# Ledger of designs, part 22: VH-VL binders against f9vpa4r286to426

Target 1, 141 residues: f9vpa4r286to426
Amino acid sequence: VIEEIKNAERVIVIGAGTSYHAGLYFSIELNRLGINSLPVIASEYYNVRSKKGDLVFAISQSGETIDVLQGIRMMRNSGAKIISLTNVIESAIARESDYKIYMRAGPEIGVAATKTFTTQLASILFILSVLKKENLKKMEK

## First folded at step 5 (VH-VL)

Design b9 (framework fv_zimberelimab)
Fold by ESMFold2-Fast, scan of step 5:
Structure b9 (fold): chain C 141 residues (1-141), chain A 123 residues (1-123), chain B 110 residues (1-110)
Amino acid sequence: as target 1 above (141 residues)
Amino acid sequence: QLQLQESGPGLVKPSETLTLTCTVSGGSISSGDYYWVWIRQPPGKGLEWIGSIYYSGSTYYNPSLKSRVTVSVDTSKNQFSLKLNSVAATDTALYYCARGYSYSEYRPYFDYWGQGTLVTVSS
Amino acid sequence: QSALTQPASVSGSPGQSITISCTGTSSDVGGYNYVSWYQQHPGKAPELMIYEVSRRPSGVSDRFSGSKSGNTASLTISGLQAEDEADYYCSSYTSSSTYVFGGGTKLTVL
């Protein structure tokens, strides 16, 4: 899944609510790594023009968020590849994705801990750490 | 006002198929923000989740019932249904339909319930 | 068969506070912040009282509060009133993407 992200012409990161905000952070960090990325709020998926060479990174805790599902369907029909980040193994979004990443719950600490955001952020940080490590390895060559 | 109403036979013979329908009124079953659930309660016992169906058409079932259960939705009638095959006396229970909320983050809680319908499995 | 452990009964007098525990494992209560509580009066359907461990739906009295520590979630009812007398069920999401309920607790007021 790392190679798909590195080789994409553009990474479209789609999510709703808290998932959108996690996706926005991911998109910003991808651009800092030189990877062209566009964050998309799921309810506005119809405004996105996707094409072959695009990679869609879909974030949905339940894997059943309808606007995310409709968005990936539309973008897949335009030739994009789909990666999902979900919490539910055989959800609709996971089933309809080319690549699947599953969130794992971590220990929740603190009075106002939000599982959804912290779990999504942890997954994103792990992906980013692998991407940064690959870039560093390539530079040292 | 959103209302959920269960309907079905009330009495089913052992080895037959139990079919229950939940009619949703005052709201749309085709809204992507929600999913629809069947839960049962044997007399004097606790609650048991049976299965759920989402706007996407995805279904999720209690593993102990998965081989016998099917949940389906009919958006044109604003209804969803439960089929439970090969019933036995242990399937005697109050059966509830309920609504879950699924927008943006997984929300495994049920905010609206039907009144429940008693199903007795007896010859 | 219930997967989450609740005391069978709890009792209190009007004006007192009581707490009902709901104990699971790291694969349900301990692993997620997706615990809900339901109140069931005799002959009635369950009603949602608490969701996501500690959140109240609109219309639920602030006398009801929820919390979680490790593998145990708790429902606390302060200022007990006669109408609080009911069965209370906890529920949690699991690592298998299923739902599990507690065995229920009968609250007696008086």
Scores: ipSAE 0.246, ipTM 0.727, lowest interface PAE 3.9, mean pLDDT 85

Design k1 (framework fv_zimberelimab)
Fold by ESMFold2-Fast, scan of step 5:
Structure k1 (fold): chain C 141 residues (1-141), chain A 123 residues (1-123), chain B 110 residues (1-110)
Amino acid sequence: as target 1 above (141 residues)
Amino acid sequence: QLQLQESGPGLVKPSETLTLTCTVSGGSISSGDYYWVWIRQPPGKGLEWIGSIYYSGSTYYNPSLKSRVTVSVDTSKNQFSLKLNSVAATDTALYYCARGYSYGEYRPYFDYWGQGTLVTVSS
Amino acid sequence: QSALTQPASVSGSPGQSITISCTGTSSDVGGYKYVSWYQQHPGKAPELMIYEVSNRPSGVSDRFSGSKSGNTASLTISGLQAEDEADYYCSSYTSSSTYVFGGGTKLTVL
């Protein structure tokens, strides 16, 4: 999943409500790492023009958020690859994604009773930590 | 006006399969903004969520009932159905169908309910 | 089945205010802003009174209000009226993408 993020021409981060705000943070941090990223509020998915070379990072705790589901379907039809970050293994968004990250898979998100935004942010911070380590290695040749 | 109406047998024998249908009128079951839900209430007891089905076709079930429950949708009839197999006396309850709201981010609440249908499990 | 904790009964007089509590864990009530409340009159189906902790659907009196602190959600009914006499159920979404209901509270308007 890390290699897909590193090698994407552009990472489109889509989510709704609290998931959008977690995604916005992720998108900002990706740009700081030199990875071209566009945050998208799910309800405005139809304004996004995606293409082959794009990677969509879809955040939806239920995996059933309709605007996110429709957004990834539209963008996948345009040639983008899809990574999902969800809580639910059998959800529609997870099933229709090329790569799946579950919010319960990271060390921090394994703690019971984590609030939705905190759980999403913990997953994002974990991904960012790996990307930052890779970036440091690149700087050292 | 949105209306939900349950239908099915009033009496089922132990170990048989219970089948209930909810007919939706005044709204489309195919709307992506909504999901459709079965809830039950044993006489004199509280509410218990059974399962949900989404526009995507995804189904979610109460873990305590998951091995016995199937929820399906028939968009041509604007209906969704519950099948509960291997019933026992403890499955005696009022069974409700309901609509859930899922616009934008997931919204887990039930805004419209059917009137309920009593199912008695007895020999 | 695991249920949210509600008092079995609560009572008040016309014009008074009462509060019904709904206690869960950080995996349901404490973890999400998706607490709803339902009113059930004898022999009738439940009706939605509050969703997302504190929002009212169209047609519900502003005498009904919801709140949440930590693992406990509350339904407050002000200016009690005879027609408020009913059973009240709380419900919450869980971290497992399921729903859990409270045991129900019988409100008596004396």
Scores: ipSAE 0.216, ipTM 0.716, lowest interface PAE 4.2, mean pLDDT 84

Design k10 (framework fv_zimberelimab)
Fold by ESMFold2-Fast, scan of step 5:
Structure k10 (fold): chain C 141 residues (1-141), chain A 123 residues (1-123), chain B 110 residues (1-110)
Amino acid sequence: as target 1 above (141 residues)
Amino acid sequence: QLQLQESGPGLVKPSETLTLTCTVSGGSISSGDYYWVWIRQPPGKGLEWIGSIYYSGSTYYNPSLKSRVTVSVDTSKNQFSLKLNSVAATDTALYYCARGYSYGEYRPYFDYWGQGTLVTVSS
Amino acid sequence: QSALTQPASVSGSPGQSITISCTGTSSDVGGYNYVSWYQQHPGKAPELMIYEVSNRPSGVSDRFSGSKSGNTASLTISGLQAEDEADYYCSSWTSSSTYVFGGGTKLTVL
């Protein structure tokens, strides 16, 4: 999933409510790392023109947020790849994503959060930490 | 004003299938901001979640009932239904339909409830 | 029995404050901020009183408040009134992507 983010021509981060704010933070940090990123409030997905080479990072606690689901469907149809960050296994958004990140699922994600409490922000911080380490290694080589 | 109304048989025989329908008025069942829920309450006892359905068609069921339960939506009629197979006397309860809120993040609370319909399982 | 533990009953006099506890585990009440409370009068459907631990729906008296500490959520009713007499249920999301309810607490206003 790190390779997909690093190789994307543009990372579109879509979410609603508190998930949008977590996504906004992620998008800002991606741009700081030299990765072109666009934060999108889910209800405004119609304003986004996506294409092959784009990667959509969809954030939804429930994995059932309709505007996020409609957004990823539209963008996938335009050729974008989809990564989802959700707390619910087998949710609609997770099921329709090319890559799935569950905050409680893996040691790679879970190490940033407690076993009994996870948030999208914790997963985002972990992803960013890996990207920053990879960026440093690339510069050193 | 949003209203939910349960309907179905008041009496079902053991081993048969119970089918209940919830009719939604004053609001659209096809709104993606909400999900739709069945809860039951045996007479004199507490509440038990049965299952939920989202606009996407995704369903979530109580593990203790999962093998016997199906929840479905008919957006053209603005209603959703519960189908419970192989009923027994222990399925005798008040059955409620309710609405859950899902905009922007998972919100496992139910803001509107129907009045409930009593289902007795007896021969 | 019930997935979440509530006292079977609680009582108070008009004007007093009472608190109802709802105890779970780190996989439900302790792990998520998704605790809700429902009030049920005899012969009526449950009504939402508190959601997401401490939020109150429009139309619910500010005498009702919710909180959480570790694995225990609490519903507090201040300025107790006769019409508060009802059954109260807590509910929580779980790490298994399910909903669970407490066994219910009967509040008697003396």
Scores: ipSAE 0.134, ipTM 0.706, lowest interface PAE 5.3, mean pLDDT 84

Design k11 (framework fv_zimberelimab)
Fold by ESMFold2-Fast, scan of step 5:
Order: C-alpha cells, then structure tokens, then sequence
Structure k11 (fold): chain C 141 residues (1-141), chain A 123 residues (1-123), chain B 110 residues (1-110)
C-alpha cells in the first residue's frame, strides 16, 4: 500500500464529514512529502476528473457511505486504483477497493472535542510515519 | 411525513419461520445515505438489535441471531423484511422496524421507528 | 449479561436533575463517539433523544443533554417534569459495525 502511494501520479483523498477532515490532513501532509494530493469532499465527487495513474484513498468508517462509494465507482471507471480505509471487513467500499486497510478499535481518549483521535487518524499517522522514513532513507543514499 | 409500518403474523408456532415486513411511506427506501433496521423488545424487557440492510445491499446481523436471521429489501414495493428461522418462545417480542442515517462519517442511530408489532411464539 | 450496563431505575422530583449512566467497553462506548439515547413511554415506540453522544434532534428539549467519559456515557435530564417519566435506553456502535443496547433505566418522577 505504501508503494502504491509513493508511485501514484496523484493521490485523491475522498471522505465525508469528519472522515473528510482526517483525509484533508492526510492530503496536506502528502503534499509536504512531495506527493501530489487532492482532498475531495465525498458529496462533491462528481466534480472530480480522475484518470489512469491516479490513486484514490477512500476513508469511510462504516465502509457504506454512499457518496464515498459512488465516488470510488466513478473514479475506478476512469482508470484510478482504489485504496480503502474502513473499519468493516467486506463492507461495500472495502469489497470494491483494490487495496484495503482496516482500522483497529483502540481505547478512546474520551474527549468529544478531539474526535480526530479516531482509529482513522491513527492509521493515517502510521502511513505518514512509514512514508517519512522512506523519504529519509532516500536522502541518505 | 416519513412513516414505517410493521406487518406480519401475531402468532407463530415453535420451529416455524417468522416473516415480518416493514412498509415505508412518505419517502423512498432506495434514496440517500439511509439504512434499514429491525429491533425487537420482549414483553417487559429491553431493546435488542436484530439486523440492518444498507443501500449498497450489505447486511449486518446480531451475532446471537446470525444463523437464523435474514434481512432483505424490495425497492419496487418500498419495503424491507425480516425472516427469523426456527423460532422459540424466547422470540416472543414486539418487533420494530427503524431507519438509520449514514451521511458522512458513520452515524449509527435510528431516527424514525415504526409503532411495533407483537409476535407471540406459542403452540 | 447485556452488552451495556445501565441502572435499573432512577428517581427524582419535579425541577430536580438526574443522570443515567451507560457503561460499555473500549470496543463500543469507549471506542467511538456514536452513543444514542432513546425514550420510551409505556405502550409507545422508542423516540430518539440524543445521538452521537451529545447532539439533540430537532424538537427535543434542551433539558436533555448527553456526555461521555472513557467507557461511560451519561444522559442528564434537568428541570424534571412529570412527562419525563419513561424508560431510557442507551445504544452504541461496536468495532464490528453492529449495535448494542443497554438494559434500560426506568425513570420515576416522584
């Protein structure tokens, strides 16, 4: 999954509600690493032009969010590869993705204002940590 | 405007299959981020989630009932249904259908409920 | 046992405040901000009072509020009125995309 992200011409990060905000953070950090990334609010998926070479990173806790599902279907039909980040094994979004990352349920901090302390954010931070380490290795060689 | 109405037999014999139908009016069963749910309540006891069906066609079931339960949707009739196999006296309950809302982030709550239908399992 | 633990009963006088607890685990109440509360009057279907821990649907009185700390969610009703007398159920999403309910709490307004 890391290799797909590193080699994509563009990483489109799609989500809805708070999943969109987690995706926005991910997209910003990818751009800082030199990876071209576009955050997309799921309800506006129809405004996105995707093509072969694009990678879609779809975030949906349930794996059933209709706008995310419609978005990945549209972009896959345009030639993009799909990675899903969901909490539900064999949900619709997971089933229709080329690569699947499943969130692990962990203890919540219990602070309502910090909903960003979700399993989706933890997964994103892990992916970013691996990408940053890969980037550092290339600089040293 | 949106109404959900349960229908089915009031009495079922042990070992038979219980079939209930929920008719949705004032809204389309195939529209939007909605999912459709069955919940039951034995007389004098608490609520128990039975299962859900999503717009995508995905179904999710209470693990304690999974081997006996099937939820399906008929979009042409604007209905969804519950089949519960091999019923026993412990399946006697009020059965509710309900609507769930899944907009952006997962939103697992039930905003509209039917009035409930009583099913008695007795010989 | 039920997946979520609620006290069987609570009571209060008109104008008083009461709180109903709902305790689960890190795989349900503690793991997500997806706790809802339902009010059920005798002979009636349950009605949504609180969703996503602390949000109120349109039409629900500001006297009802929800909160969560760790594995325990709470429903607080302030300014108790006679019509608040009902059964209250909490519900939570779980790590496998299923739902669990609490055992229910009977509120008596004395």
Amino acid sequence: as target 1 above (141 residues)
Amino acid sequence: QLQLQESGPGLVKPSETLTLTCTVSGGSISSGDYYWVWIRQPPGKGLEWIGSIYYSGSTYYNPSLKSRVTVSVDTSKNQFSLKLNSVAATDTALYYCARGYSYGEYRPYFDYWGQGTLVTVSS
Amino acid sequence: QSALTQPASVSGSPGQSITISCTGTSSDVGGYNYVSWYQQHPGKAPELMIYEVSNRPSGVSDRFSGSKSGNTASLTISGLQAEDEADYYCSSYTSDSTYVFGGGTKLTVL
Scores: ipSAE 0.208, ipTM 0.709, lowest interface PAE 4.1, mean pLDDT 84

Design k12 (framework fv_zimberelimab)
Fold by ESMFold2-Fast, scan of step 5:
Structure k12 (fold): chain C 141 residues (1-141), chain A 123 residues (1-123), chain B 110 residues (1-110)
Amino acid sequence: as target 1 above (141 residues)
Amino acid sequence: QLQLQESGPGLVKPSETLTLTCTVSGGSISSGDYYWVWIRQPPGKGLEWIGSIYYSGSTYYNPSLKSRVTVSVDTSKNQFSLKLNSVAATDTALYYCARGYSYGEYRPYFDYWGQGTLVTVSS
Amino acid sequence: QSALTQPASVSGSPGQSITISCTGTSSDVGGYNYVSWYQQHPGKAPELMIYEVSNRPSGVSDRFSGSKSGNTASLTISGLQAEDEADYYCSSYTWSSTYVFGGGTKLTVL
């Protein structure tokens, strides 16, 4: 999954509601790392032109968010590869993704916070930490 | 304006298959913003979730019932249906259909319910 | 079979406040902010009163409020009225992507 993100011509990050906000953060941080990224609110998926070489990072807690599902279908049909970040193994979005990352939403993260947003953000921060370490290794060599 | 109406047999024999249909009016069952749900209530008892179906075709079932339950959609008739195999007296209940909201971040609650239909399992 | 624990009954007088508890585990009530409450009058279908722990649907009186602490969610009804007499059910989403209900609480307005 890390290599797919590093090698993409552009990473389109799509989500709705709380998932969109987590995705927006991810997209901004990817751009800071030199990875071209476009955040997309799921309801506006039809305005996005995708192509071969694009990678779609789809965020949906339930894996059933219709605009996310429609968006990944459209973009896959245009040649993009799909990575999903979901919490439900047999969900539609997970089934239709090339690569699948499953969130782990548990009580250990904190009772006062929204579990879904905190877990999405934790997953994204982990991915970003790996990408940052890879960048440092390449600069050192 | 949105209405859900259950229909099916009021009486089913033990070991037979129960088939119930929910007719949706005032809204489209093929709308991706929603998912569709069956819930039951034995007389004088509490509520029990049976299963859900999403626009995607994904189905989710109560683990205690999953070996006997199938939920399906007929978009041409704007209906969704429940089939419950091998019924027994313990399946006697009011059966409700309901709508769940699935747009945006997940919304796991049921905002519209049918009036319910009583199904008695008896010979 | 209910996975969530509610008191079988509660009672109050007009004008009082009452609270109904709903206790689960860290895999349902404690793990997510996906608790809903339903009101059921005799012979009627359940009606949504609270969703996502504390949100009210349009048309539901602000006398109804929801909260959660740890593994226990609560429905509070203030300014109790005779028409509030009904059965109340809590429900929660679970880590396994299923739904569970409480056993129900009969509210009597005395």
Scores: ipSAE 0.270, ipTM 0.730, lowest interface PAE 3.8, mean pLDDT 85

Design k13 (framework fv_zimberelimab)
Fold by ESMFold2-Fast, scan of step 5:
Structure k13 (fold): chain C 141 residues (1-141), chain A 123 residues (1-123), chain B 110 residues (1-110)
Amino acid sequence: as target 1 above (141 residues)
Amino acid sequence: QLQLQESGPGLVKPSETLTLTCTVSGGSISSGDYYWVWIRQPPGKGLEWIGSIYYSGSTYYNPSLKSRVTVSVDTSKNQFSLKLNSVAATDTALYYCARGYSYGEYRPYFDYWGQGTLVTVSS
Amino acid sequence: QSALTQPASVSGSPGQSITISCTGTSSDVGGYNYVSWYQQHPGKAPELMIYEVSNRPSGVSDRFSGSKSGNTASLTISGLQAEDEADYYCSSYRSSSTYVFGGGTKLTVL
């Protein structure tokens, strides 16, 4: 998942409501790390033109948010790869993602916590910490 | 003006399959902003969530009923249905259909309810 | 499966305040900010009173308020009126898009 994020030509971060706000923070931090990122409000997915080389990072607590699901379907059909951050194993969004991260559970990456902005932010901060550590190692090499 | 209306048999024999239908009017069941649920209430007792179905086709069931229950949707008729297998006297209850709201963020509450239909399991 | 714990009954006089508790575990009430409360009058379908712990739908009196501390959620009704006499149910999200209801509390306005 980390390598996919690092190697993407652009990381499109899509979410709705509080998931969008968590995604906006993530997108800003990715840009600070030199990773081209675009935050997208899920209800406006139809305004996004995606292509091969793009990576979509989809945030949906239920894994059933319709605008997120329609957005990832549209962007996957345009050649983008999909990573999902959800709380529900085998939800629609998780089932249709190339890579899956679970906030509720999961080895290493998973976070057993509440379904709030705080737990979404915690998951994002963990991913960012790994990306920053990888960049540090690369500099020392 | 959204309305949900339950329909089905008032009496079912033990061991048979109960089938109930919820007809949605004044709104579309194909709206992805909502999910659709079945809830029951035995006479004089509390509420029990049975199962939910989402626009995606995903279904989620109460673990205590999962082996016996199926929820399905028919978008052409603007309906969703409950099928409960191998019924017993303990399945006697008022059965409600309801709508859950899922837009923006997951919202696990039920904002619109049908009036309920009484199902008696008796020989 | 296992219902959330509510007192079977509570009572109060007109103008007073009462509180109904709803106790679960860290896997439902304590684990999520997704607690709702429903009011049910005799012979009627339940009506949503509170969602997401403390939010009121449009049309619900501000006499109704919700809160949560740890594994216990509470519904408080201030300025009790005769029309508040009803059964009250809490509900919480559990994991994997499943739900659990409390056993219900009968409120009597004396």
Scores: ipSAE 0.372, ipTM 0.766, lowest interface PAE 2.9, mean pLDDT 86

Design k14 (framework fv_zimberelimab)
Fold by ESMFold2-Fast, scan of step 5:
Structure k14 (fold): chain C 141 residues (1-141), chain A 123 residues (1-123), chain B 110 residues (1-110)
Amino acid sequence: as target 1 above (141 residues)
Amino acid sequence: QLQLQESGPGLVKPSETLTLTCTVSGGSISSGDYYWVWIRQPPGKGLEWIGSIYYSGSTYYNPSLKSRVTVSVDTSKNQFSLKLNSVAATDTALYYCARGYSYGEYRPYFDYWGQGTLVTVSS
Amino acid sequence: QSALTQPASVSGSPGQSITISCTGTSSDVGGYNYVSWYQQHPGKAPELMIYEVSNRPSGVSDRFSGSKSGNTASLTISGLQAEDEADYYCSSYTSSYTLVFGGGTKLTVL
């Protein structure tokens, strides 16, 4: 579902805690690729005015983060499409998303970083890699 | 102050369904910041997680018990319940209810526990 | 047949320090900072002593501390007192969104 990201008028990246920080990185990189993106701290979802044409990229390892769930529900009601990045197939956030991406474990790293953040970054880096390749193909024409 | 109290039958016959209820007082069960949990302890043995229920309505069960377990919430009574089907002698245990904290990301620790209720599976 | 490995027993004398280990894998203890420790006195419900590896709930003595290195979490009790005699259980989140407990450690204060 790379084409949903490429064709969105705006990509709203929502998460809490470490998921928000992974999402912030993703949002910054999307803007560098010319994709309009807004990072949102989940607890402040109510400040976001979403509409048809928006795509929400929701990051939650557990898929049960209440502020993320409420945020995606509000934004869906405003016409946005929802993509989830989560680790849990049966989670509420996964069930209520239009598109679902399940996290893949990256290589183990012997540093202070947790596997949660590493797995989120690995998934994001893969998505960015595909988007960058698509961007280069268009520039070659 | 928040209190949790288990209630149910002390004796259940093999093959029957065990039903336990946890009554929450001093706090609301419908708060989105928390989730509610059942844990058991067979006599002289360790703790075993049974299942959890979240504000979203999502339930998560120990895979070894999943085919026999249902956890549900009754917000009007400020209670949550466990149903365990087809009980056997190995289900004899002290059963605890507990509260988990769910704000932000998943937090799998339990700050409040009930006193536990002993369930014996025997004829 | 607990998922997390704890020694069956540990012992110490009043005033000493003891450490209880809890060993798992990179899919539970090693993969996340979601290790908790519970104290259980005979005939009583478990009480939370440590959460998220090293955090102490309000009301828990600062003699109790938690840490983690790789796949092993540790509970350390300093200045042992007679009332510390109890069973101690570790618990962790897993990569499959399940909760597991250690087999428990009986602490004897001699």
Scores: ipSAE 0.189, ipTM 0.708, lowest interface PAE 4.4, mean pLDDT 85

Design k2 (framework fv_zimberelimab)
Fold by ESMFold2-Fast, scan of step 5:
Structure k2 (fold): chain C 141 residues (1-141), chain A 123 residues (1-123), chain B 110 residues (1-110)
Amino acid sequence: as target 1 above (141 residues)
Amino acid sequence: QLQLQESGPGLVKPSETLTLTCTVSGGSISSGDYYWVWIRQPPGKGLEWIGSIYYSGSTYYNPSLKSRVTVSVDTSKNQFSLKLNSVAATDTALYYCARGYSYGEYRPYFDYWGQGTLVTVSS
Amino acid sequence: QSALTQPASVSGSPGQSITISCTGTSSDVGSYNLVSWYQQHPGKAPELMIYEVSNRPSGVSDRFSGSKSGNTASLTISGLQAEDEADYYCSSYTSSSTYVFGGGTKLTVL
């Protein structure tokens, strides 16, 4: 999964609602690492021109978010590869992705905390940590 | 405006298949932002989730019923249906159809319910 | 059988506040902020009162509030009125991607 992200010509990060905001954070951090990334709100997927060489990173807790599902289908038809970040193994988005990452629900974090955002962010932070470590190794030539 | 209405036989014999249909009016079953659900309530008892179907065609079932249950959608009729095989007296219940949310942040709650249809399993 | 534990009954007088508990495990109530509450009057379908622990649908009185601590969710009804007399059910999403309901609580307004 890391190699796919590093080798992509562009990483399109698609999500809806809180998943879009987690994806926006991910996209910003990817650009800071020198990886060309575009955040996409799922409802506007049809405005995205995708092509071979693109990698789509799809975030959907349920794995059933319709605009995300339609977006990945459209972009796969244009030649893009699909990575999903979901909570549900049997979901449509997971089944239709080339690579699958599953969110792990941790313990509840207080009355006011948003568990969905926390598990999405934890997965994203882990991916970013691996990417940053690989960049460090390149600098140690 | 949105209304759900259950329909089907009120009486089913043991070992037969129960078939129920939910008709959706005032809204589209093929919108994609929602999923559709069957829930039951035995007389004098609590609620039990049976299964759900999403616009994608994905289905999710209560593990205790999974081997006997099928949920399907007919978008041309704006309906979704439940088939429960090999019924027994313990399947006697009021059966409800309901709507859930699937767009954006996952929303596992049911905002619109049908009035329910009583199904008695008896010879 | 229901997986979530609710008291079978609770009672109060008009104007009082009452609280109904809903206790699950770390694999449902304790793991997710995805608890909903339903009100059911005799002969009627359940009606959504609270979703995602503490949110109210439009049209639901602000006398109804929800909260959660650890494995226990709570529904509180303030300024109790005769029309609040009903059965109340809690529900939670689970780590198995299923739904579980509580056994229900009969509220009597005396």
Scores: ipSAE 0.227, ipTM 0.718, lowest interface PAE 4.0, mean pLDDT 84

Design k3 (framework fv_zimberelimab)
Fold by ESMFold2-Fast, scan of step 5:
Structure k3 (fold): chain C 141 residues (1-141), chain A 123 residues (1-123), chain B 110 residues (1-110)
Amino acid sequence: as target 1 above (141 residues)
Amino acid sequence: QLQLQESGPGLVKPSETLTLTCTVSGGSISSGDYYWVWIRQPPGKGLEWIGSIYYSGSTYYNPSLKSRVTVSVDTSKNQFSLKLNSVAATDTALYYCARGYSYGEYRPYFDYWGQGTLVTVSS
Amino acid sequence: QSALTQPASVSGSPGQSITISCTGTSSDVGGWNYVSWYQQHPGKAPELMIYEVSNRPSGVSDRFSGSKSGNTASLTISGLQAEDEADYYCSSYTSSSTYVFGGGTKLTVL
């Protein structure tokens, strides 16, 4: 999913509530890495003009957040690719995404809503760390 | 305004399939803001979640019942239904349908309940 | 059979305060801010009293309050009134994306 993020013309990060705030941080850091990114509050998805070349990074703890689901459906219909960051493997958002990232390693560790923002942020920080390492490798070549 | 009404048989024989229907009025079952839930309560006992169905079509079931339970929706009739296979006396309970919130970020609580329907499993 | 532990009964007098506990594990009550409380009068369906640990639905008296510490959630009813006499159930979302309920607590107002 790193290559998809690096090669996107624009990364649209969509989420609701605390997921939106985690996404906002992600978008800011992506822009600092030279990756064009737009944070979107899920309830305002209809204001977004998406197109081919866009990548949507959808954050939803349950994978059933209706505004996120409707947003990714609309944007996929406009040609965007979808990456989801969710906790639930069988959720609608996960099923309708081209790429799926689960917030915690394996079901044995579980998912904690009281720590939802922290686990979302941890996942985002890991993705960012890999993107930064990719940048360092490109500098070496 | 919003009402949920359970309907189905009051008596079911052991090993048969129990089918219950919840009719939603005063609101649309096709609204993406909500999910729809079955909960039961054996006489004199506590509440037990059976399963949920979301606007997306996703279903989630109590692991102890998953092999016997199916929840489905009929949007044309504004109804959702529970099918419980291979019933036994221990399935005797009041069965409730309820509405869950799925607005914005996930909201795991049940804000409207039907009145409940008693199902007795007996020969 | 219940996943969450509640006292079977609690009693109080009009005007007093009472607290009902709901104890689970780090995979439900301790891991999530998704604890709900339901009030059930005899012969009636449960009614939502508290959601997301401490939030009250519109129309629910401010005498009802919820809190959580570690693996234990609590429902506190202040200024007890006769009509508060009912069964109270806690519920929590779980790390398996399911719902569990407590065994219920019968509140008697003497």
Scores: ipSAE 0.258, ipTM 0.735, lowest interface PAE 3.6, mean pLDDT 85

